VH-VL binders against G-type lectin S-receptor-like serine/threonine-protein kinase SD3-1 (SD31). Designs and how they scored, part 25

Target 1, 127 residues: G-type lectin S-receptor-like serine/threonine-protein kinase SD3-1 (SD31), of Arabidopsis thaliana (Mouse-ear cress) (p93756r25to151)
Amino acid sequence: EIQLGSKLVVGENTLWVSNNGDFALGFFNPPGLLNRFSIGIWFNSNSIPYDQRKVVWVAGAGVVVSDNSSYFELTRNGELVLFDSLLGVPVWNSKTNRFSVSSALLRDDGNLVLLKDREEIVWQSFG
Key: E = the ipSAE of ESMFold2; O = the ipSAE of OpenDDE; V2 = 0.75 times the mean of E and O plus 0.25 times the DockQ between their complexes.

## First folded at step 14 (VH-VL; framework fv_gevokizumab)

Design zf6 (from ze2 with heavy chain G33S; at its last look DockQ between E and O 0.93; V2 from the best seeds 0.77)
Fold by ESMFold2, look of step 14:
Structure zf6 (fold): chain C 127 residues (1-127), chain A 124 residues (1-124), chain B 107 residues (1-107)
Amino acid sequence: as target 1 above (127 residues)
Amino acid sequence: QVQLQESGPGLVKPSQTLSLTCSFSGFSLSTSSYYVGWIRQPSGKGLEWLAHIYYSGITSYNPSLKSRLTISKDTSKNQVSLKITSVTAADTAVYFCARVRYDWFRGYTAMDVWGQGTLVTVSS
Amino acid sequence: DIQMTQSTSSLSASVGDRVTITCRASQSISNYLSWYQQKPGKAVKLLIYDASNLETGVPSRFSGSGSGTDYTLTISSLQQEDFATYFCQQYDNYPLTFGQGTKLEIK
């Protein structure tokens, strides 16, 4: 599980991974863009190059950030926020600050969910 | 071990189409690791980026020439081609192809291996 | 378009000198900058990428520094083979653009 305050930063080798390892969430550079980065969920496989792994979801329909320590955070008030540090603004959020989110989970089916009381889904990536 | 070699017509008449081929060895555009791009240098001037192509066929063009440029690849031959239509004397230059590293997490970086260049002269 | 300016088009130096070559971008390019060396009759050679990372096989006397809009290539002790033209290039945004070049000549 992904705890409040957790974040991923562009250029770091960290990912959020489902419990069985089948899916990963992280930053990637969409091909054809110069060093612009999206947050996505992809099918996780050690035998296939990352850009050939199937991307099943991207935040904000593929909105991008720059590589200036931009980040994706589950904030302490329960929002997922994609923040462009060069522009100094969030470019996407889950709008869940009033949902009493206690944690997030990347499920074994590739769905990123925000949980209340660690059980109730109050937001999901596939919805 | 990685090598790129440009070939072209040497001389092209004004208003015709300039066709260039980059042949390379030691890597392939069948994988996600590289772009191949074209750069030119007119005599006594600096370098000008023209276009590049990714293994998937995604292309990008210099907008100042975009209406005249076409980049394409033949993966089985390890070749990338560039066409420039309606050439003028301003298109006289040494033309280079270059390999560019790409990484899923870090993105596009730098042109790490260049060809020797081929001179193209546009003249009557 | 991001304009890359190398304010010095030509400079003279002697073997053993410390040489700096500067490059200014018209807007911040977030360290997406490379340095190249060009000699007549030879392929262009990558020296530095991401502003400060030395390319494999490039002598350690070359270094890159800078941030934002201002970048510098330094040759700590100039060698005979270093007399060449040096270009910076940004890859923060399309179109990719190069500086005009700085020709380093024997004094």
Scores: ipSAE 0.593, ipTM 0.830, lowest interface PAE 1.3, mean pLDDT 89
Fold by OpenDDE, look of step 14:
Structure zf6 (fold): chain C 127 residues (1-127), chain A 124 residues (1-124), chain B 107 residues (1-107)
Amino acid sequence: as target 1 above (127 residues)
Amino acid sequence: QVQLQESGPGLVKPSQTLSLTCSFSGFSLSTSSYYVGWIRQPSGKGLEWLAHIYYSGITSYNPSLKSRLTISKDTSKNQVSLKITSVTAADTAVYFCARVRYDWFRGYTAMDVWGQGTLVTVSS
Amino acid sequence: DIQMTQSTSSLSASVGDRVTITCRASQSISNYLSWYQQKPGKAVKLLIYDASNLETGVPSRFSGSGSGTDYTLTISSLQQEDFATYFCQQYDNYPLTFGQGTKLEIK
């Protein structure tokens, strides 16, 4: 389970991983885009090189950020925010501040969900 | 040991098509870790990036020359080719091929291994 | 295009000298900067990547520094084999671009 305030930062290679390990969420560089990074979910298989792993979701329909400590955060207000530090602006937001989000979870099926009271799904990546 | 070697015609007439081949060893372009690209250097001048190709076939070109450039790969032969159409004297240069490191998390990095280059002269 | 400018096209120095070569980008390139060494008849050699990372096998007398638009290659104690031409290169945006080079000559 992902707590409010949790953050992934470009270049730190940290990941949010599903309980069964089958899916991971993190920053990656889409080939062909020179040093710009997306945040996405992919099928996590050690037998497959990263760029050949199936990406099942990308935030903001392929929005990218620069390096420079750009980050993806589950804010204290319960929103997923992709922030470009070079531009100094959020470039994507889940717009879920009104849903009383208490946590997030990358499910074993690859679905990222935002939860109210740790149980009710109020937002999901597959939706 | 990683090695790249350029080969070309040496001499090309104006308006013709220049064909170059980069043969490499010590790595494979079937892996997701590398680009292979072309750089040229006119005599006494700086380096100019031309194009590169990823193992997946993704290509990028210098916009100033894009309309005249075609980069391709033959993974089975460990070769990358470059074609330049409608050449002029301005295309006279030493042509290098180089390997570029790529990482899923870090992206495009440096040209870590270069060929020794091949001189191409455009003259009538 | 991002213009890369090396303020010095040629530099004379002696063995043992501390040498600095500067490179300026026309815009910030976020440390996506590499330094290369070129000698006649030899393959170009990578020295530094990501502004300050020493490439494996490169002597520790080479170092890179800088940020934003301004970067520096330093040779702490010049050796005979270091006389060559040095290029900076940005990989922040396409097209990839190089500085015009700095030729380091023996005084």
Scores: ipSAE 0.852, ipTM 0.929, lowest interface PAE 0.6, mean pLDDT 95
ESMFold2 (binder alone), look of step 14: mean pLDDT 91; pTM 0.941

## First folded at step 15 (VH-VL; framework fv_gevokizumab)

Design zg1 (from ze2 with light chain D92N; at its last read DockQ between E and O 0.90; V2 from the best seeds 0.86)
Fold by ESMFold2, fold request of step 17:
Structure zg1 (fold): chain C 127 residues (1-127), chain A 124 residues (1-124), chain B 107 residues (1-107)
Amino acid sequence: as target 1 above (127 residues)
Amino acid sequence: QVQLQESGPGLVKPSQTLSLTCSFSGFSLSTSGYYVGWIRQPSGKGLEWLAHIYYSGITSYNPSLKSRLTISKDTSKNQVSLKITSVTAADTAVYFCARVRYDWFRGYTAMDVWGQGTLVTVSS
Amino acid sequence: DIQMTQSTSSLSASVGDRVTITCRASQSISNYLSWYQQKPGKAVKLLIYDASNLETGVPSRFSGSGSGTDYTLTISSLQQEDFATYFCQQYNNYPLTFGQGTKLEIK
């Protein structure tokens, strides 16, 4: 589970991983772009190079941020926020601040979900 | 070892199309995360990036030359080609091809292996 | 376009010297910078990528530093084979651009 306040930062190469390890969520560079990064969920097979792994979801339909400590955060108010630190603005959010989100989970089917009371799905990436 | 070699016509007349081929070994553009790009250097001058192509087929061009450039790959022959249309004396240069590593998390990581270069002279 | 400036076009130095070559970008390039070595009639050689990472097989006397707009290549103890022209290159934005080069010559 992903706790409120959890953050991924461009350049730190940390990932949120499903319980069985089959899916990962993190920053990646879309090929053909320079110093531009998306948040995506991909199938996490160690036998396949990263750039050949299937991406099943991208935040904001592929909006990008720069490598200036930009971040993706599950805020304490229960929102997922993609923030471009060079521009100083959020480029995408889940708009879930009123949903009483307690945590997030990257499920073993590759669906990122926001949970109320660690059980009730109140937002999902595939929804 | 990774090697790249440029092949070109040596001499081209103004207004013709310049065709260059980069033949490489030690890596593939069919299944690996690499770009191959073209760079030129006029005599006694600096380096100018022209274009590159990713193994997936995604291309990027120097916008100052974009209307005249075509980059393509032949994965089965381990070749990348560049065409420059409507050449003038300003296109006289040594032409290099180079490989670039791509990292999923960082992206483009610099031109790690270069060919020796091939001189092309545009003369009428 | 991001302009890359190497203010020194030529340097003279002796074997054993510490040499510093500088490169300035017209805007911040977030360490998306590489250094290359060029000798006449030879393939260009990558020395440093991402501003400070030493390429595999490059001697440890080479190092890179800097941030933002200002970057430096250092050769800690110059060797005979190090006399060459050195270029910086940014890959923060298209088009990819190079500095004009700094030629390092034997004194």
Scores: ipSAE 0.795, ipTM 0.884, lowest interface PAE 0.6, mean pLDDT 91
Fold by OpenDDE, fold request of step 17:
Structure zg1 (fold): chain C 127 residues (1-127), chain A 124 residues (1-124), chain B 107 residues (1-107)
Amino acid sequence: as target 1 above (127 residues)
Amino acid sequence: QVQLQESGPGLVKPSQTLSLTCSFSGFSLSTSGYYVGWIRQPSGKGLEWLAHIYYSGITSYNPSLKSRLTISKDTSKNQVSLKITSVTAADTAVYFCARVRYDWFRGYTAMDVWGQGTLVTVSS
Amino acid sequence: DIQMTQSTSSLSASVGDRVTITCRASQSISNYLSWYQQKPGKAVKLLIYDASNLETGVPSRFSGSGSGTDYTLTISSLQQEDFATYFCQQYNNYPLTFGQGTKLEIK
C-alpha cells in the first residue's frame, strides 16, 4: 500500500509497483512532448523496453509537468496531486479530500485505488 | 559504431522541392530509444533545427518551417528523409542529420552522433 | 522561441589556457542544455549533455555547469585539437535552438 504523504518526483525514476509486479506507476516522457512528463500506469515487463510498454492510465487526460522538481503526491488529506513546480500550481487533483482516504494501492490489474479504512475503494483510476 | 550520412541534390532551383536522405548504420529505428533529426547551417551562421522523427513515427517540426517540411523514415533501409518545398535562396545551407537519444524517464536528451553534412545551394 | 546567446562569437586563447564559454537562454531551460564542438570537414561532436554530463569519449578537460538560464562550458587546459567552434543547444522547448557559436582561435 501507498501511505499518505508518499511522493514521486520527476527525474528520480521511482515507481509505485503493484504487488505482483505487473504494473508500475511513475513519471514518464511521452515521445513528442519535449521533456514534459506525465504520471501514468503501465505494464511492467522487464522483457519490453519502457517506451514500448503499454500505458493503461495517465492522470488528468494527459496533463504534463515540467522537469523542475515537479511531483505526484498522495497528500495527507487523501488526494492525489500532480504539481508542476515550474508553474507553482497543482495541475491535476483527484478531489478526494472528503472521502477519508487512508491509503492508495496499485492493484494487480493496473487499477490505482484510493482506500478508506484500508478497504473501501473511494476512488479508482479505471473509473 | 554509429554512423549517419546525408545525401542531397547539391543544387536546387527556387520554388522546387528539396529532397534529402539520411542513411545510418549501427542502430535501427525499429527499436526504441532514438530520434533522427535534421539540422541546417547557412554559411557563416549558426545551427537551425528543422525536424526529427521518433522510431514510432512521431514527428516534430520547427514551427517557422513546418508548412514546408516533411520528415519520414524507411526502417527497412535505415533511412530518414526530409523534404522542403518551395525553396528559396534562404534555404541554402549545409544540412546535417543526427541521432538523438531518448529515455523513458528523462525524455529527449542529446544529438549524440552527427553526419558530416551535405551542402545544398538554391540558385537559378 | 527560446533564444540562446553565447558570451562571445569569437575567442582567442593559447594552449594550456583555461577557457570558459557562457550560454544564456532567454528563459529557464531546466538544465536541458548540450554543448557541441564543430570543426571544418568533421562531424559535429557532442561534448556535454544535460548541462553537466560529459559525453562518453570526451576528454575530462571539458566540463559543463550552470542552471536556470545561464550555463558554462569550461576547458580546463586547452589543447591544440580544441580550437574549433562551440555551440550550446537547448531542448527544453520546441523549437530546439542553438547559440550563435563561439569560434575558439589560436592567440
Scores: ipSAE 0.909, ipTM 0.944, lowest interface PAE 0.4, mean pLDDT 96
ESMFold2, look of step 15: ipSAE 0.776; ipTM 0.877
ESMFold2 (binder alone), look of step 15: mean pLDDT 91; pTM 0.937
OpenDDE, look of step 15: ipSAE 0.886; ipTM 0.938
ESMFold2, look of step 16: ipSAE 0.743; ipTM 0.865
ESMFold2 (binder alone), look of step 16: mean pLDDT 90; pTM 0.927
OpenDDE, look of step 16: ipSAE 0.815; ipTM 0.918
ESMFold2, fold request of step 17: ipSAE 0.764, 0.767; ipTM 0.873, 0.866
ESMFold2 (binder alone), fold request of step 17: mean pLDDT 92, 90, 91; pTM 0.943, 0.933, 0.939
OpenDDE, fold request of step 17: ipSAE 0.904, 0.908; ipTM 0.943, 0.944
ESMFold2, look of step 23: ipSAE 0.762; ipTM 0.870
ESMFold2 (binder alone), look of step 23: mean pLDDT 90; pTM 0.934
OpenDDE, look of step 23: ipSAE 0.891; ipTM 0.937
ESMFold2, last read: ipSAE 0.767, 0.766, 0.787; ipTM 0.879, 0.872, 0.880
ESMFold2 (binder alone), last read: mean pLDDT 92, 90, 91; pTM 0.942, 0.932, 0.940
OpenDDE, last read: ipSAE 0.908, 0.907, 0.907; ipTM 0.944, 0.944, 0.943

Design zg2 (from zf4 with heavy chain S32T; at its last look DockQ between E and O 0.10; V2 from the best seeds 0.00; counts 0 for: pae O 5.0 > 2, placed apart)
Fold by ESMFold2, look of step 15:
Structure zg2 (fold): chain C 127 residues (1-127), chain A 124 residues (1-124), chain B 107 residues (1-107)
Amino acid sequence: as target 1 above (127 residues)
Amino acid sequence: QVQLQESGPGLVKPSQTLSLTCSFSGFSLSTTGYYVGWIRQPSGKGLEWLAHIYYSGITSYNPSLKSRLTISKDTSKNQVSLKITSVTAADTAVYFCARVRYDWFQGYTAMDVWGQGTLVTVSS
Amino acid sequence: DIQMTQSTSSLSASVGDRVTITCRASQSISNYLSWYQQKPGKAVKLLIYDASNLETGVPSRFSGSGSGTDYTLTISSLQQEDFATYFCQQYDNYPLTFGQGTKLEIK
């Protein structure tokens, strides 16, 4: 499980991975976009090069941030926030600050979920 | 042993279409990791980026040459082609192709391997 | 478009000299800058990427530095084979643009 306060940072090559390893969530550079990065979930097979892996979800329908230590964070208020550090503003937010989120989980089906009391789904990436 | 080699017509008449081919070896555009792009240099002048293409088919063009450029790839032949329509004397230059490294996490980097270049002259 | 300016178009130096070549961008390019060497009849050679990273196989006498808008290529002890034209190039935004070049000549 992904605890409140966890974050991913552009350029660190760190990922949130499902328990069985089949899905990963992280930053990537969409081809054709210089110095711009999205947060996405992709099917994660070690035998397939990263940009051939199927991307199943992108935060904010493909919003991007710059490479200035921009980050994606599960905040202590229970929100997922994609923050552009060059602009100094969030570019996307899950809007879950009043849902009593205790943690997040990238499920083995590729669905990112926010949990209340570590069991109740109160938000999910797959609508 | 990565190599790129340009080929072209040498001489093109004004208003015609210039067609260039970049043939390469030691890597492929059927898989991830690289763009191939075109750069030109008029005699005694600086370098001008024209276009590049990724293995997926995503393309980018220099907007100053708007609509006159078409870049394409033939993955089975390890070739990338550039077409420039309606040429004038200003299109006389040495034309280079170059490989660019791409990484999923780090993105686009510099043009790491260049061809030797091919001269194209636009003249009647 | 991001303009790249190399204020010196040609520079004379002797073997053994320390040489610096400067490149200025019209806006911050966040270290997305490369340096190239061009010799007549030869393919263009990448020297430095990401402002300061030495490309594999390039002699260690070459180094890059700078940030923001101001970048420098340094050759610590000039060798006979280093007489060439040097270009900077930015890849922070489209279109990709080059400096006009600095020709390094023997004095």
Scores: ipSAE 0.678, ipTM 0.848, lowest interface PAE 1.0, mean pLDDT 90
Fold by OpenDDE, look of step 15:
Structure zg2 (fold): chain C 127 residues (1-127), chain A 124 residues (1-124), chain B 107 residues (1-107)
Amino acid sequence: as target 1 above (127 residues)
Amino acid sequence: QVQLQESGPGLVKPSQTLSLTCSFSGFSLSTTGYYVGWIRQPSGKGLEWLAHIYYSGITSYNPSLKSRLTISKDTSKNQVSLKITSVTAADTAVYFCARVRYDWFQGYTAMDVWGQGTLVTVSS
Amino acid sequence: DIQMTQSTSSLSASVGDRVTITCRASQSISNYLSWYQQKPGKAVKLLIYDASNLETGVPSRFSGSGSGTDYTLTISSLQQEDFATYFCQQYDNYPLTFGQGTKLEIK
């Protein structure tokens, strides 16, 4: 599970990985864009080179952030937020602050879910 | 049908600022997945990428020319503009604008539609 | 910067010939390679993207192959309208760079 307050930062090469290791969530460069990053989920296989990975979900359907320590966070209020540090603004938000989110989970099927009471799905990437 | 058309002054004097405009139709730069770029080609030579502007407004420049380039867009007019300051004879070229598309899931990018190009000559 | 080199600047061929144009990158570009066709007074035309994907509307006689640093554009049976200049272009990293072009001329 992903705890409230968890953060991914551009340049730190950190990932959120499903329990079975089949899927990973993290920053990546959209095709043809240098020093611009999106947050997405991809199939995580050792047999697939990084440059050949297939993305199965992208936050905000195409929003990008700069490489200036931008970050993706599960906030204490239970929202997924993509923040562009260069612009100083959030560029994407799951808008789930009223759902009493307690944690997140990248499921083994590649679906990122936000959970209430660590059980009820109140938001999902594939939904 | 997607179309792009470049317009420019044709002739520019050295040290002046070259202003180019790319007018396009058939798509919008408010739509996710597109950006517009400028490419130039001196007579008898290869193509040189100059700059891109993403639908979000994010810009990218060729580092060798970055200090002299400014790319901008007017989404309401379906136009992308490029300015090149302090021009010299080396900036004489045909200037193209092109649409770039990308696919998040297939992982490809391409300059899929180009303008006809506009010749710009830098001369005293 | 990534340098793109087309080993042949000009090539003479006849209608019906099988033509191969090569492009080499100074470093691996992970199949982020496009091929373009340029004719005088015409808009540059995208032929192949992602090294081997044929662009919609492009005749099937065009194909692309390769990996790593070496890529190839093939015209299986050259047609009269195919005499033009062909460019490769990498989009693995900025600045985007093009090969110097290969002019395909009639023999």
Scores: ipSAE 0.024, ipTM 0.690, lowest interface PAE 5.0, mean pLDDT 90
ESMFold2 (binder alone), look of step 15: mean pLDDT 90; pTM 0.929

Design zg3 (from zf4 with light chain Y94W; at its last look DockQ between E and O 0.06; V2 from the best seeds 0.00; counts 0 for: pae O 6.8 > 2, placed apart)
Fold by OpenDDE, look of step 15:
Structure zg3 (fold): chain C 127 residues (1-127), chain A 124 residues (1-124), chain B 107 residues (1-107)
Amino acid sequence: as target 1 above (127 residues)
Amino acid sequence: QVQLQESGPGLVKPSQTLSLTCSFSGFSLSTSGYYVGWIRQPSGKGLEWLAHIYYSGITSYNPSLKSRLTISKDTSKNQVSLKITSVTAADTAVYFCARVRYDWFQGYTAMDVWGQGTLVTVSS
Amino acid sequence: DIQMTQSTSSLSASVGDRVTITCRASQSISNYLSWYQQKPGKAVKLLIYDASNLETGVPSRFSGSGSGTDYTLTISSLQQEDFATYFCQQYDNWPLTFGQGTKLEIK
């Protein structure tokens, strides 16, 4: 389970991983963009090279951020926010601040869900 | 027409704080998506980026000087200020301010308008 | 930090010459490269952005090219007013960094 305030930062090589380990969420380089990053979910397998991993979801339809400590955060008000530190602006937002989000979960099926009261799904990546 | 103009003390003693002001016209940092930044150039040398401030108030600093730099803005006056603490002779330079444009999709694009610069000499 | 290197610190040329100034980055900067012109007592002038886009109001004799780590500013036919110092600058990442400059002088 992902707590409010949790953050992934470009360059820190941190991931959010499903309970069964089959899926991971983190920054990756879109094809042809070596110095830019998107945030997405992919199958997490040691047998699959990084450049061949199958991405099942990308935030904001593939918006990119720079390699300058940009980050993806589950904010304390319950929003997923992708922030470009070079631009100095958020470039993507789940727009879920009104849903009383209490936590997030990357499910074993690869679906990232935002939960109210730790149980009710109020937002999901596959939705 | 977009214009920027630097102002400073001209002469500063070592260990003192250097205060610079950039006054601009033709655009605003209230609602427009711009950066305003400071660049300096020692005599006969290249340009060194110091700091930027975004219209939202987000700041960025050159890591080599971050501990001594403070950039701020006064939107109502169309001014951006830079303070440099504990100055030494190494801080003697012409100081420029410049506007930076960006595009939502293209990102940071260029320093498209510069001031003429103001010379600051650090000497006892 | 990304180091920007202009291998030529000074260059002599004549009016009408084709002039090329090179800039190399210590790592790929994905065309996030600008060229500037500096004259004494004048405001620095933006010439090219995104490696090859000519800034509005800049004469068409200026052009930019390159990719990855290597970039070039070209003046197709040098004019008297073009004698100045030229700088490249990357904005791929913070901190922003400049080349050391190339001074274009009259031969």
Scores: ipSAE 0.017, ipTM 0.660, lowest interface PAE 6.8, mean pLDDT 90
Fold by ESMFold2, look of step 15:
Structure zg3 (fold): chain C 127 residues (1-127), chain A 124 residues (1-124), chain B 107 residues (1-107)
Amino acid sequence: as target 1 above (127 residues)
Amino acid sequence: QVQLQESGPGLVKPSQTLSLTCSFSGFSLSTSGYYVGWIRQPSGKGLEWLAHIYYSGITSYNPSLKSRLTISKDTSKNQVSLKITSVTAADTAVYFCARVRYDWFQGYTAMDVWGQGTLVTVSS
Amino acid sequence: DIQMTQSTSSLSASVGDRVTITCRASQSISNYLSWYQQKPGKAVKLLIYDASNLETGVPSRFSGSGSGTDYTLTISSLQQEDFATYFCQQYDNWPLTFGQGTKLEIK
């Protein structure tokens, strides 16, 4: 499970991975853009080059940040936040501050979910 | 060993279309991870980027020249082509093709291998 | 467009000298900068990428540094084969742009 305070940072090549390994969530550079990064979920197949792996979800329907230590965080307040460090503002959030989120989970079906009491889904990336 | 080689007409008359071909070996545009593009250098002047193409067909053009430029690829022949329409004397330059590394996590990085260059003169 | 300025168009130096070539961007480019070496009749050679990373096969006497808008290529002990023109290039935003070049000439 993904604990409150967990963070992914552009350029650190770290991922959140589903328990069975089939899905990964991380930053990527959409081909054709310079210094612009999206956060997304993709099929995590080692037999396929990263840029050919199917991206099944992107935060904010393709919102991007620059590489100035921009990050994606599950905050202590229970929000998923995509923060552009160059602009100094969040560019997307899950709006779950009041939902008593205790953790997140990238499920084996590729759905990122936010949990209350580690059990109740209070937000999800897709149905 | 990665190699790129430019070929072109040498001489083009004003108002005609300049066509250039970059033939390469040691990598493929059927394989992700690279762009191929074109840079030119007029005599005694600096380098000017023209266009790039990714294996997927995504293209980027210098906006000051975009209306006159077309970049395309033929993956089966390991070739990338550039056309410049309505040429003038200002288009006289050495034309280079170059490969660029792309990484899913880090993005566009560097023009790591260049061709030797081919001179194109626009003259009546 | 991001303008790249190499204020020195040429400089003279002797074999063994430490040489510094500078490049300034018109805005921050987040270390998305490469240095190239050009000699007449030869393919352009990549020296440095991401401001400070040596390309494979480039001698360790070459180094890159800088951040934000100001970047530097250093040759710690100049060799005969290092007399060439050096260009910086940014890849922070389209269009890709180059400095106008700095020609390094023998004293």
Scores: ipSAE 0.676, ipTM 0.854, lowest interface PAE 1.0, mean pLDDT 90
ESMFold2 (binder alone), look of step 15: mean pLDDT 89; pTM 0.920

